# VHH binders against Fibroin light chain (FIBL): the designs that were tried, part 5

Target 1, 244 residues: Fibroin light chain (FIBL), of Bombyx mori (Silk moth) (p21828)
Amino acid sequence: SVTINQYSDNEIPRDIDDGKASSVISRAWDYVDDTDKSIAILNVQEILKDMASQGDYASQASAVAQTAGIIAHLSAGIPGDACAAANVINSYTDGVRSGNFAGFRQSLGPFFGHVGQNLNLINQLVINPGQLRYSVGPALGCAGGGRIYDFEAAWDAILASSDSSFLNEEYCIVKRLYNSRNSQSNNIAAYITAHLLPPVAQVFHQSAGSITDLLRGVGNGNDATGLVANAQRYIAQAASQVHV

## First folded at step 1 (VHH)

Design n06 (framework vhh_7nfr_2)
Fold by ESMFold2-Fast, scan of step 1:
Formats: sequence, C-alpha cells, structure tokens
Structure n06 (fold): chain B 244 residues (1-244), chain A 122 residues (1-122)
Amino acid sequence: as target 1 above (244 residues)
Amino acid sequence: QVQLQESGGGLVQPGGSLRLSCAASGFTFSRYDMSWVRQAPGEGREWVSSISSSGSTIYYADSVKGRFTIARDNVKNTLYLLMDSLKSDDTAVYYCAAGDYEPLWTYSFDYWGQGTQVTVSS
C-alpha cells in the first residue's frame, strides 16, 4: 500500500495547475465503476460514524466559530436553495450522530469532496449537532421549513449527476496542507497528524498515497493516461478500505 | 376531513415499554413526513422524532436516541413509536403530527392529533 509519507518534499511541486488537475480527475471519475464508488461512500460513512463517538472533540466545537461565512462556505457545493442546503448539512450531522445509515448511505459520498475541504471544521460541527442545528438555517437565510422528501428528491438528483468533487476537494486539501508546511514539518504525514483531528488524519493517511502520486504526476507533466490512472488508484484505495 | 388518532398510551413503570400508534385518514399519508411531539405537564412542546414520507430519513431527539424507534406503514396509513427503557421524565402527552420537520430551528406541521397520555411512575 502507498502512503503520503513515502514521498519526499522535493517530489511534490507547490504550484500545480488546478485546471489541468481538475479536468483529469473529472475524466477518471467517469471510468470508475458504480460498485467502487458505492464502497467508497460506505467507507466514508463508517469513518464519520466513528468520529461521532469521540466525545473529546466536543469541547473544541465551542472554540470554532459557527459564523455565517463558514456555514455558507460548507454549503457552497450543495445544490438547491438555502433550505435544501441546510437540510442536507443537518442530515449529514444526524446520520453520523445516530449511526442510522438507512437513508444516509447516498447522502455521505457526494459530499465527501466538499466536506473534505473542511473536514476539521465538519468534525467539530458533527460532534456538536445542537450548535450546528441551531445556526445553519439562519446563517443560510432559511427561516422556514423545507420538506424532507424534497431533500430526498434533491439527493437522488445529486446521485444521478455524480461528479468528481469527492476527488477534487481531497486533492485541494492535500495541496493546501503540503503548501502550508513549514520548517517544523518533517513530512506531509507529520503535518496532517499535527493539523487534523485523529479520525480525519486517518482518512487522509489511507488515501494520501494515491493523491500524492496525482500531485507529483501533474507537476512532472505526465500525460492524461498517467494522471487518470493515478486518480483511479485513489478511488480504488477508498473502496479497498471496506470494514467487515 | 383530516384526522390523526393516537393510541397505545398508558401508565407504565420505569424501565418499561410502550408502543404508540397513530392512525391517519383524510389525506395522502404516503406523501407526508410524520413526527412525534410531546408535552410534559407545565412545559412547552418538545419534538421527539420524525420520519420522511418514504421512511428513508429518520431523526431522533437526543433525549430518546437508543431508546425510541419511529416507524411507518404506508399501506395501513399508520405511524408508530416504540418506546423502550422508559424514564419518569418521559411522562407527557404524545402527539402525532403531519407536515414538514426542520430540525435546524423549528417544525411546521399541517395536521395534529389529539394526543395520548404516557405516564411513567413507580
């Protein structure tokens, strides 16, 4: 298996062409079969369920601003109006907290990309659902209730239009973490461990090797075939982590 | 004429179990989200649980998670609340409600039942 700490800092460029990387990632997503996509979704679901059991993180939630700007940023990739976005974020939180995966399997996977960009914030919000539930609606401009079946219909539409946001946001997180490392960071794995909460860090450790290969390939001018293969390995890595 | 009729309430000892039912008529039950809401003596209304029209999305209040189970039967037009490990603080009138539930701040229901009394006492 490949991990992010197998690569030296000199092998990963800092200034990567995001447009080129995004186009290759989108192409790779189209070549992954539905079984691997579904397994990846289930793996994220299990990790988030484990995160919800970590009481030690609840005290950190009060230190994290539940500001309109942060909530708006988290909702930016969610289709529909403000109330649809609020319902989706809340369903994500409730799914993790309740451990009830009926109706939530499909809701976790397509969000992993967008959520992944802010997994440390999402983890803190998930473990403090009372704070999230209270503030999300007002912050997004949703004063009235939306229908739960409207959320279900919107969710079916998201699944039908599945895109590469899952991969794109994880790519962006690894790139940002790599670019933010300083003289105190011995390698990317150490940086991730220092800056992300343990369950979030574990997700990145398990998938980071393939993402690191993608970053290195883009920087080295690999052709589209090589970049697609790297992205496919990343998706397969997520799928291979299914727990029994 | 829309009607929601609760049943199954009663007196039970701490640690006991009850099953509440809500029979719906006069509207297309299978198209409505359903909820249970309770009101203890002298207190405001407290939301307990919600289930989507299809049954795929379910929510519970923190105070009842792991002890209560909400379910629905769209063929029979009936909503259920299975209540295990009952505590004295579960004593309340339990209402069945039809309409949108928004867990982020408030709920907005089109129809309410008359309620059924649950009393948990030694």
Scores: ipSAE 0.000, ipTM 0.087, lowest interface PAE 21.0, mean pLDDT 53

Design n07 (framework vhh_7nfr_2)
Fold by ESMFold2-Fast, scan of step 1:
Structure n07 (fold): chain B 244 residues (1-244), chain A 123 residues (1-123)
Amino acid sequence: as target 1 above (244 residues)
Amino acid sequence: QVQLQESGGGLVQPGGSLRLSCAASGFTFSSYSMSWVRQAPGEGREWVSSITGSGGRTYYADSVKGRFTIARDNVKNTLYLLMDSLKSDDTAVYYCAKEGYSYGLSPWYMDVWGQGTQVTVSS
């Protein structure tokens, strides 16, 4: 028996390749129950509702950072301003640690611009997520280095829905690649994102009007408090428009 | 605020049975997979069992397969572990764990553990 939840990095085999890992993830997703896939989209909706209920700046900033994580996962293969989502995530954590959110505020404009540019891609991911499985954009070269996407969140969705007997060795392989912080782990993150989050893309697609209104607000003002409040309203609207 | 509280542990003789419970609060229980993990004295943690949010799929370690049953009541926000045919090797502190679900800010398997409940199998 294999202890999945308690594996340390040094217990995981090192002779691993991206082709094996990506093949395993593709096969595992095909075995996911439709009911569990519905629960996964409900998880996203509940997260958005919880975030929308917060009233203080730090909680609203957290909601925006979580949204940036979702967008980063959906847009892993997109060139251009792909680094914008990673910058929001990183600057938010820096803001929490330092109590200074100036960098976070500066990251919001480019992030919302990136979202607006990629609405057509979000629609494509709802229809056929596999189109992006082998494409990793310039985001992997973003200043700040390291892991750009929360592979652990994407993997959580597959593990909640997949047969554990199939995933014992494969989990260890993928986790080691993710923790290596090299181009191989970034490729796996992009591949997994393209296959695990189609329902999340649907949430954003259904909220395109709210995204457009948010982007107009970002373009016209430097009031980060107002921008965060508008993001919270966008998130609340997205949660109300989800249909499974 | 996420909270998990285990109960139901105790002293039992070999071949006996116990039912562990885990009361959950502060999150949408049905949306997350839940696990039982145990730790014997002087040893590392060992995963025992997991159940998906819907309850549609269950998973077991080979050492407990056929003897333990994981279950959940999403109306009562409670996770259960029904333990039959207990052996001395099952002696451990049993922990209830919530799998993390966050995009960019939390690991996929959060270290959101309860206080644990002691199970001792001895005559």
Scores: ipSAE 0.000, ipTM 0.131, lowest interface PAE 14.9, mean pLDDT 57

Design n08 (framework vhh_7nfr_2)
Fold by ESMFold2-Fast, scan of step 1:
Formats: sequence, structure tokens, C-alpha cells
Structure n08 (fold): chain B 244 residues (1-244), chain A 124 residues (1-124)
Amino acid sequence: as target 1 above (244 residues)
Amino acid sequence: QVQLQESGGGLVQPGGSLRLSCAASGFTFDDYAMSWVRQAPGEGREWVSSISWNSGSIYYADSVKGRFTIARDNVKNTLYLLMDSLKSDDTAVYYCAKDSRGYIYPSKGYFDYWGQGTQVTVSS
């Protein structure tokens, strides 16, 4: 958290609400190209295969949380206990904050059961990537699952998926964009968030520069729309070089 | 719920002009690219024009280039189509459509919500 001088600016940024955060996350997926969506599903499949063969998932907690984050937000109609994935994300966030991953380990059994029952459906999404969409709806009914929609829990899950370290100043810029009454700023926050999704984050770092560089451009008062458009072009160019 | 309501259609003579309006509600209008699509009697739907959230990217079908102008007013949540030099081939029901993908790159075929349509008839 940051202490701010209330007299240095005309207004203090408002706290982000769950509805705004969930809307930005949902829209972020809409900025991911079909190629990158296919790569994301293939990456999820490979991580799930690796986890199924491992005896100790705590050493891969970040990868497990990344996978659970993607599954919790898929709107392809994956049947079963949607709360299992949300519980993994929430317990991972708790583990990071407390240093105690016992709850995280306990959430894995139900999660693997949910995934195992749906492997054939997940495989079919690779063939039809247009069916891939993020949705926050399925997890809204989960007891404790609502925490996935608060900004900090969602941000932690997304950052874990990108293996990125993020400075407090960059977080404040993103929070300000989320809290803005200007739809342009909110849409730019969604686009920035899209860069944190695997494998989109990898493509972004290879071609458009780092998330830090993007945010510094926005923070300096540059034309944010032009900056976003340029980043999208670089990502699309880099994606053409990826073999799926 | 998402609603798109068109108005401004009517009967006009060849060479005349019309302005169509689309009032949008139930979503954040500024977050989405918007389009006009038309359907002539007995024909399929034909994409006419698209505009990004900030009017920075605008596209037109070849059949209407130089004659039609798409515009939006984000304060009023309204989309417009200004039609000049109308021809008999422009006779159709005109639909307002919301892009399904977002705001930056308007599509020519990916729409999730449609208005009820407004009839434009170009006839002597």
C-alpha cells in the first residue's frame, strides 16, 4: 500500500470494486488472438499432464495457480465443480500472503478431479479456439469464490501466470486506470491485463517490450490508444513466429 | 439488458439523403466498436460500415464509400449513419450492431447484439 498526500492531487483514486475488476478481466481475454488462445489451451494441457505425473505440487504452486486461473475463467461450458478452480486460486493467494500452503495443497484433490473429468472437452477447444472466452459468471456462485473477482486476488493470479515481478508504481498506475470514469482508461487496463495471460505475456515480452515499458508510456501522458495499438501489432507479429 | 434502437429511416427519392440514429443502452457504449449492417428484400445481410470506440478507425463497404459517413456520440450513447446520394440499391432494413470483440479493431462480421432495424426505401 502507498501513503499519498491528499493535497497533491485534485482527487484521490477510488477503491476498485469487484464488478469493475471482473469486467476488465473478462474483456482482457477478448484482446487475445485465436492463435494465442490455442497456445494457452495447449499450455494448460501440458501443465495438467505434468502435474498429474508429479508427487509434490507445492514446488509448482505458481504453475498450478496459473492453470486454475485459466480454467476458472473459461466460458466454454466446462461442466462440474467450477468452485474447485476458484478455491485453488484463492488458497494460493492466501499461501503467498501467509507463507502457509497447507490449504493450497488441500484444494488440489477436488481440482484435479474436476480437470480429469473434462480433459476431452479441453482437447476439443484446441480445434475450435473461437469457443474460448473468459467468463466470471460460473464462479460468482461459489462460497468464497467471490474473492477471485477482487482486484488483488485477480492480479495475483494473473501475475503468477506471467512470472513477472511488478513494482508498486506500476500497480498504482493500473489501479488508477481501472478506477477511471473514462472508458478509454478502463479498456487500456483490460488490454494491459491481457498481456499478463500466458502465453500472451511471453509474446509481449519478446516483441513489444516489458509491461513496465508499456505502463511508463501510459504514465507519461502519451496517447494511450496509440500505445495500445502499437503493442497489439507487435504481439500479432510475434505470434506469427510461434509454432503450435 | 443490452438494447439497440434504430430510427431515421423512411422513403426518399434517388439522390436524396437520410440520417439514421441508433440509441444504445444496457452496456458501456464507449467500450465497443459499432457497426451498421443492412438487408435488402430477399437477400442476405451485408456489412455497411464500422467505427471504433473513439472514431479513430472507420471502415466502409465498397458499395457505400464516398456516399455514407458513420459517426458516434459517446456522451449520448448514439451511433449515426449519414447517407448521401442514395440509390435504389440502398433500399434495405438497416441494423445497428455491437461488435462482440471490443473497441479497438472493428469487425466486419463478429457481432453479439443487433437492433430491430429501420426501413430505408429509395424510390421515386
Scores: ipSAE 0.000, ipTM 0.112, lowest interface PAE 18.8, mean pLDDT 62

Design n09 (framework vhh_7nfr_2)
Fold by ESMFold2-Fast, scan of step 1:
Structure n09 (fold): chain B 244 residues (1-244), chain A 125 residues (1-125)
Amino acid sequence: as target 1 above (244 residues)
Amino acid sequence: QVQLQESGGGLVQPGGSLRLSCAASGFTFSSYYMSWVRQAPGEGREWVSSINSGGGSTYYADSVKGRFTIARDNVKNTLYLLMDSLKSDDTAVYYCATLYGESPTYRFWGSEDYWGQGTQVTVSS
């Protein structure tokens, strides 16, 4: 079966930490128009709605990872027990290894015990998307033991235990773009996009060029000439340095 | 071993009242969303009501809003449905089930892990 999440730590640029990335992505999120924000939030609602209809354990585990991740990234944390999301992912991988999914099924209930409350918050935010703030990292971790996952690690664990029919093509594209680019401005956009969930990544990907140009030029103030010169310079530099 | 067992069904006249109970065992009841779903003869399943894990949020189908009340007792691991002003259209088998989420704007059915055997409610003169 296909595994696509085999990136070593040295392949991921560490030029911005989680605090810097959180600041940058929150600012970039504020530059996304409200229609695109509403689309991203509606995609989260569709994932939550469709979770209840999934009969495939890998798809259910994936949906838990995506939902817990976006809630953690778009709010101050996961309402309720953040450990429940990690338990679903751990129980899924244990089920694949042992061939017994009773523990996985049992782990879904505690997680979904708080999902309705989160859906109510998300429903309010569809109406007023300007009130949402985006953060990079927190983990889907468990206090007091067990594995600690961020969204990337949770997705990697699911894919390592699943066949290729459960891959999200857009997530794969984002990861490929991240690893293929070595231009600084392209790396910033790709790094931020790689830390977004697939539904949010789709919206960010559509806007990534404009956001990258904005982030690259903002240090030159309101000087449109400086912004244009920077864009042209980085494009020329990237063309000479890109390893595709 | 997971069990959901409904009780309290029966025959009642139009305008009457019934209280259904669902006894849960074999899982952490207090961590689960719980729902009531009904099925009339020859019809598909219809969602009736749901309640979150803590009991602070309740949701109702438009057909029962104002007449039915869902409640839970997490100490006794029991789910309730209090049915007032019953109509002939409320005749159905009523099931309690673990459902994975609900909201006022999003109501969905899915891969329910646990279902009871059902209890028959008949409203007729």
Scores: ipSAE 0.000, ipTM 0.134, lowest interface PAE 15.6, mean pLDDT 61

Design n10 (framework vhh_7nfr_2)
Fold by ESMFold2-Fast, scan of step 1:
Structure n10 (fold): chain B 244 residues (1-244), chain A 126 residues (1-126)
Amino acid sequence: as target 1 above (244 residues)
Amino acid sequence: QVQLQESGGGLVQPGGSLRLSCAASGFTFSNYAMSWVRQAPGEGREWVSSISGSGGYTYYADSVKGRFTIARDNVKNTLYLLMDSLKSDDTAVYYCARSYFPDTIGSYRDWYFDLWGQGTQVTVSS
């Protein structure tokens, strides 16, 4: 079972910078048992495989975004994955707007090439999970088609389009972990293992499904709404943000 | 320079098994996905199976799922295809190919290939 930090929101500092939050999370990750890390990595690896095997364009675009996000958080992976993922997302939105998905199809090859390189790293981490670091809100930049994309912003935009509480939960967890720094390493490690690692995949599946439904709706005139158009613009805008 | 060489083909009875090998040379084998592609007499090429560079992910054509297993040995720079429960319809020349993920039609199974072996003949006959 997991022991949650039982502090109320009033007991948690309201001002926490990203550097302090990331430091606390990285330190707490070091207290997670290697066996639990290996199980989490294997579970994430299977989810990445399943997501990547989706047959329709909307599901494939969602799987690419989720795959790159998970790798970034758990493996300290290759930055090129963020660029390839952003290119896939942008190419998909262009395809929806134009009705031409040739560019989207062309963007998949480079992304899976990058994933293949990172799968080797992930496999090595299954053997030596103590080298793995968990990062909250890593800044991943990439450039493509004359644009600089912030993959983390694009990932957050995708998750924010659903009723997924992932972003809010992550923020609350960070606050609780920061408040418990240096005092409750066992509680923090247990919380990360049980709440961040397994539910991240579940939340991503829920968010990917929601985004897939929204994107499919735009392709069907009867289901298109202003909200769906706004969600697509938000994803495209996040993917195009300059973050260097 | 860069080369792929298949072996292990032959004549086998229906229900039998064969193990094909593909020796790679002249490039960093572990950096590439690899595939098996076959061509039956008088027919076009049919993709059979692919494996990622790490060996962590495998993909199979519906016609061979549950019967064939793709594997690789990155220390020996060798790709394998383990074929069980062979049928007459499996008769073909089998090629190994250096592979890239698809960029054609929305399926990771529509692979691109840039280096081919010479092929090895598999004949399933009583």
Scores: ipSAE 0.000, ipTM 0.109, lowest interface PAE 19.3, mean pLDDT 56

Design n11 (framework vhh_7nfr_2)
Fold by ESMFold2-Fast, scan of step 1:
Structure n11 (fold): chain B 244 residues (1-244), chain A 121 residues (1-121)
Amino acid sequence: as target 1 above (244 residues)
Amino acid sequence: QVQLQESGGGLVQPGGSLRLSCAASGFTFSEYGMSWVRQAPGEGREWVSSISSSGGSTYYADSVKGRFTIARDNVKNTLYLLMDSLKSDDTAVYYCAVQYKSGWLSTYDYWGQGTQVTVSS
């Protein structure tokens, strides 16, 4: 096992440039046929736009849960979608608990921002992976405009509910590389994300239905304390089943 | 700051054509995918078309496929929508849009002011 404390700048791989990192992420796109990728992108955009505009809060949270797996699968485990989705789900359960959904509404912006950036990044990576330097950062975590926001809260919420010391170590490495704010470290973070976190996408994809059903139950006035704990537990279990 | 400015709208007869332009500034245009979105009177926003940063990939709504062409000029920092065989149902305000930062409840966080397209006999 290796920890972030064992790495110095001299020990972090320097042979990974923007082209190599982009090509790694582009290869992750090969999980799905090109025609199916294009259809999935368009369908996700339409579903999210419709549900965000017209649905009640339970339906909006459900849409987030349903698309997290699809987008993460297409991004081959780029954790921005998983982190942003977890934050939305946690904010929704907080809203049910408190009767105040302002935080839930505030969490939707970052999620849709990440979905939009990841769809745009993936579409561009299929065609010209070597030219995509700046987009790697937004795809890695709950970041927007080159800043990390809600990334720590989302990952901390997942990790607090799971016995995943390995995921905690990977999270710390990716976070520190991203926070270095230079292209070499961002490329290394992208490489780690593409190679070490692809199973996260598969777990979210397979678990979307269970999370969706649970969120609908919470919205219907059931025992909020028990259902909130169960929602958090399902998210944590999805994350904890991923071992790299 | 990110700024988007549309132009090229107007009144045309059914079957006519228009070329919309969107001038972009305040960001590195060549690094971002761009989109066209429209809003008809009393209706919600409808996505029309998207183009990758390089121009290598284009996507179209089924309602405009085969009639509209999205294009870009990365030297001029300009996005285009070439609209052929216009129908009365194409009457709308047309916006160019980009996902530059996190958006509120959409996949796009910066929009132009819009340009009006009216198709009427």
Scores: ipSAE 0.000, ipTM 0.121, lowest interface PAE 18.0, mean pLDDT 54

Design p01 (framework vhh_8pnl_2)
Fold by ESMFold2-Fast, scan of step 1:
Structure p01 (fold): chain B 244 residues (1-244), chain A 122 residues (1-122)
Amino acid sequence: as target 1 above (244 residues)
Amino acid sequence: QGQLVESGGGLVQPGGSLRLSCADAGFTFSSYAMAWYRQAPGKERELVARITSGGSTNYADFVKGRFTISRDNAKSTLYLQMNSLKPEDTAMYYCATDWRSGYYLPDSYDYWGQGTRVTVSA
């Protein structure tokens, strides 16, 4: 895998105190502007459109796995999301390699459950962002899945979807602040959650029909019945608690 | 997924041009974001350009204005048009399916092509 950490940090300031960190955070907030948010939303919409338009199972499964990855990145710091999404991605990869997607199908129920629950938290954060915090401490782990997602992955995914430079100094400084695990890193995580997750959740919710149709089309009808019911229930419950 | 196969590399003089191609025989090409990476001797592999399934592009600073990434979903083919080539562009060029570089995948998952060599010299 390739991450921005694999490149270079030789021009990144080493001495970042609270005053300088606050200034850097202000520039980082500006860096993640409306254009970057729009590009991230459009990429999710394209993936969901691809899911709706595909006639074959493997392509539909690919779209769902990509959507799970985006949600995992944007929800870095929310308990359970990274593990549920990692299981979907891992099961999809295993399915492609083996030709057996049973594990992929099994992973979808827990994933949609977590998405539904976290829309409640996102709604609360949108109303009172200063009152809610997400820890960006140690990298998020997935018990039993062996996968780790953290804020750096979420930031990289957002910037990779934009016309922004991959090696921009402001981006590198933001990653350095995250790695310090201080209050500035928590503010960056809160920003991702408050400003990017709600639009993504709205797109996900508005595409609920395509998602449930995908699940109904997975394997034979008997295999998918419970997953469709679970997905519909969690999406409906989440939708009632999100400010659209 | 089908296999990725790069072509179009070669020896070229500074200031010259090359067009790289990456063909995917699989049925999932149009659903994936695609990227070109390069690796110079003794260096780490670095991202050159990325294109989403919908056609949105982004480029590393060191190639902006010189390289153009594009795709033809009907032909399952990815392209990299390289203009104003410099000696520092000398590298092996790889294409890859890309979830976006932040996604964590198993270490054993190989989604890269074999690469095509580009040499820029007198």
Scores: ipSAE 0.000, ipTM 0.124, lowest interface PAE 17.0, mean pLDDT 52

Design p02 (framework vhh_8pnl_2)
Fold by ESMFold2-Fast, scan of step 1:
Structure p02 (fold): chain B 244 residues (1-244), chain A 120 residues (1-120)
Amino acid sequence: as target 1 above (244 residues)
Amino acid sequence: QGQLVESGGGLVQPGGSLRLSCADAGSIFSSYAMAWYRQAPGKERELVARIYSGGSTNYADFVKGRFTISRDNAKSTLYLQMNSLKPEDTAMYYCAADFYPEGYSWLDYWGQGTRVTVSA
């Protein structure tokens, strides 16, 4: 709710089909506002803290996948984003199994680098919100072809990561709007997508803080220190690109 | 596009073994997590096993200790070794390419499936 692009406001029709425009927007706003304090953010932070004490392969991998999925999909247009995300997920799982997190730590540098760079691209696309609707800037998988990522997929990942028990109606409305091919719905979807930057940035900051705490807790010198410094640099870069 | 092709299904007695294969005719296999799903008669499709590009694996509780998933990235082929088969394992088995866990993203594409029947 913090950043609203004026082009989104100008492009939103005064009239949307039935008189549900205000209801639809209100529901979408409720969802966006809730994501700032969402269970997804808290789950990522809490699960990463648990990594210092316990193994829980499924829930920890799931939390990393949610964060990596959101960032990779929102970073559409940069070839290799899928590789960075996959490396984080795979190396984390390997670390939990082996008790050696060096590979996981190393995977975070490229991942955070992509986040910082791609938030600039997302900010540029928010100025032309209509371009976000139809997979503008799809990310390719690793060299050799790979998966096409788009903003609809990133939105689906965000919806899937939250507690559906409280937001079922909002999820249905937002997802249907985002998936519709109607011009009015496209403008609203772009408007809603403009609000993903603050929640995404918050998840990024929370995840990196927890990872920093985890790396400090592991207590094995030199390789952890450099990665922590790199992660903080990329976080600062990402934060500087979110203008409120 | 959907260039995944499953093979290796068949009829087997309880306690028997089968090895399923999934070949990717495309150029995408090595970048993806790959998975085996199954759909038994009258039931929903369910995840059996997943293997990530780095080699890490996840198994459904109902196959843990009996099935082994593996991949050969050079051959773009995914395998499922099924041991100690039970009548409850009777299903159509599907190969899928999936970058993220199914609950948090989507499956990129599916194969046509291969039939496994476990019957005395």
Scores: ipSAE 0.000, ipTM 0.115, lowest interface PAE 18.2, mean pLDDT 49

Design p03 (framework vhh_8pnl_2)
Fold by ESMFold2-Fast, scan of step 1:
Structure p03 (fold): chain B 244 residues (1-244), chain A 122 residues (1-122)
Amino acid sequence: as target 1 above (244 residues)
Amino acid sequence: QGQLVESGGGLVQPGGSLRLSCADAGFTFSDYAMAWYRQAPGKERELVARITRGGSTNYADFVKGRFTISRDNAKSTLYLQMNSLKPEDTAMYYCARLYSTGFGDYTGMDVWGQGTRVTVSA
């Protein structure tokens, strides 16, 4: 149902070797994926703990601003006001407006509880790779809000999202991997698709950015150096955000 | 018929300009990526231009530099500004809405308008 341009399947970029690209992407994906989830969660927890332990939020203006940004990202795309993440954001903005952060501090316990309860769901971004089903609602801090996509519905959502280009090259590459008769290529396509879903990309922008860079690096199937460089940049950036 | 209604087509001389509009009923317009397609007599429909919810655009090579796609979410309206028109641009022009759903219908859905006719002739 989705056509990114009037190219036939024969005109989709054919400078990618599905087997080679799959191998290179698989190595980089394992390297990046494990770090992204752990670092994102650790960073949110550590920043919020630091803020909760402080008595003067104004003296931590940079940390306050960064935390607001992370919480906003964590809550992006989640409907309703019943989500634990939304409560933290609302309490934080109320605190800035009123100069009283007691409500914000009180909201942190339920938020950490919610994140902890949904850690397993966060680890299940692609719950059925062979079926291309993705459940992201509960993992993003909203009770009962799972969303399930097939491949075409997922890419409709990705192509409809926000400030990025149409991701035409990325879609062509992923479509080739998905249509491949190689199960590893098909699974990689499902994984990439899940990480580019708007709700997932909003929370894990590092992972989404890395996946986009990985796809650009392996467009022709032979840019192992580019994939390694992108993974190294991601790891360095993630490491800079961890309290040492 | 879907909720989309195209307008602004007509007869124009080569080198002229036209602005097409596509109006969407209801409050859902801002949730979707939108596209313009065209179909010349005896040919298949072809993509002319796309625009995301955030305003990022993409154009077919044969219209780059001549056409501009834009949207007004407050008015639930999609536009196509067509400059330096050529006889080859003669076609029925259609707007389309692209969207996904997380539950129920897994097929994805396209909503098409009825079209507006553009004729470029001396």
Scores: ipSAE 0.000, ipTM 0.111, lowest interface PAE 18.3, mean pLDDT 55

Design p04 (framework vhh_8pnl_2)
Fold by ESMFold2-Fast, scan of step 1:
Structure p04 (fold): chain B 244 residues (1-244), chain A 123 residues (1-123)
Amino acid sequence: as target 1 above (244 residues)
Amino acid sequence: QGQLVESGGGLVQPGGSLRLSCADAGRIFSTYAMAWYRQAPGKERELVARISSGGSTNYADFVKGRFTISRDNAKSTLYLQMNSLKPEDTAMYYCAAPYEWSGSRTLDEYDYWGQGTRVTVSA
């Protein structure tokens, strides 16, 4: 989209969490509901089952990538699990190179080990070698290596994935919240950004219309600010311009 | 070269149908928008249809009502259902995706292309 160049090149500071793993995702984790975490875990079980059932290396590599993306978003704020997604990617790559996937199986354990059914699925996986073409890893979630989305890169991905004029208005609002001196506004911006990132949006079945609900749900309690109220109003106005 | 693999092309008569597939083996397929482009002999490559990660679609005027773009994230596969085919639809069809997110984007948003699959609409 041409609108991506407008926002990325002239309107946002280049140093917003640039070079820091999990910068938008780790702040958003504190606002993820326990129910949403449970739903994401169930979706990962389906992906693990899909990996086990695939005979095609291409499909299996894709399932591994999807699993890592989901883990990155869900584990970014958990002490001891911050590198779970990067470990999944790195250990899978090691397995492809060496032909030994024991380390890959173990990398899934820290996130899913609390559910015995998941441990059983992990132990039963037959992992065939495939090639992962991660050039820049969406949602890697690890400070010790890997690639991350900074705020600008995250919104480039969101806008490219939706092609919605509604989301362009939302980007401006979220950028203001992210650049705020108010930590609550900054955290709300990170939460919104993380939940619109394509892997998380797919898991939670989010659409452009859901962002108003996210702002209302997170910001309208005792934490509500003037910026949140203004963001909700502006999003509503932008949505009204979408043709019926 | 790349990991995008197109298939499903062939020869059909006018009014016929084809379903094209595109597999992307190495990435979190659900994380990005994808598109179908085509290039007819002697013409430049043109956008046919685009689909977001969430399933929102956009079509070129010359295929609206005849073509349907869809995706299966579990299979990392993009589809193009082509109905009511015309001789003017004869082209090499390519799927396209962004390869890397490294900051700001350019006007060339798609930099990861497949080898293409040939569609011929003729008797």
Scores: ipSAE 0.000, ipTM 0.113, lowest interface PAE 18.5, mean pLDDT 55

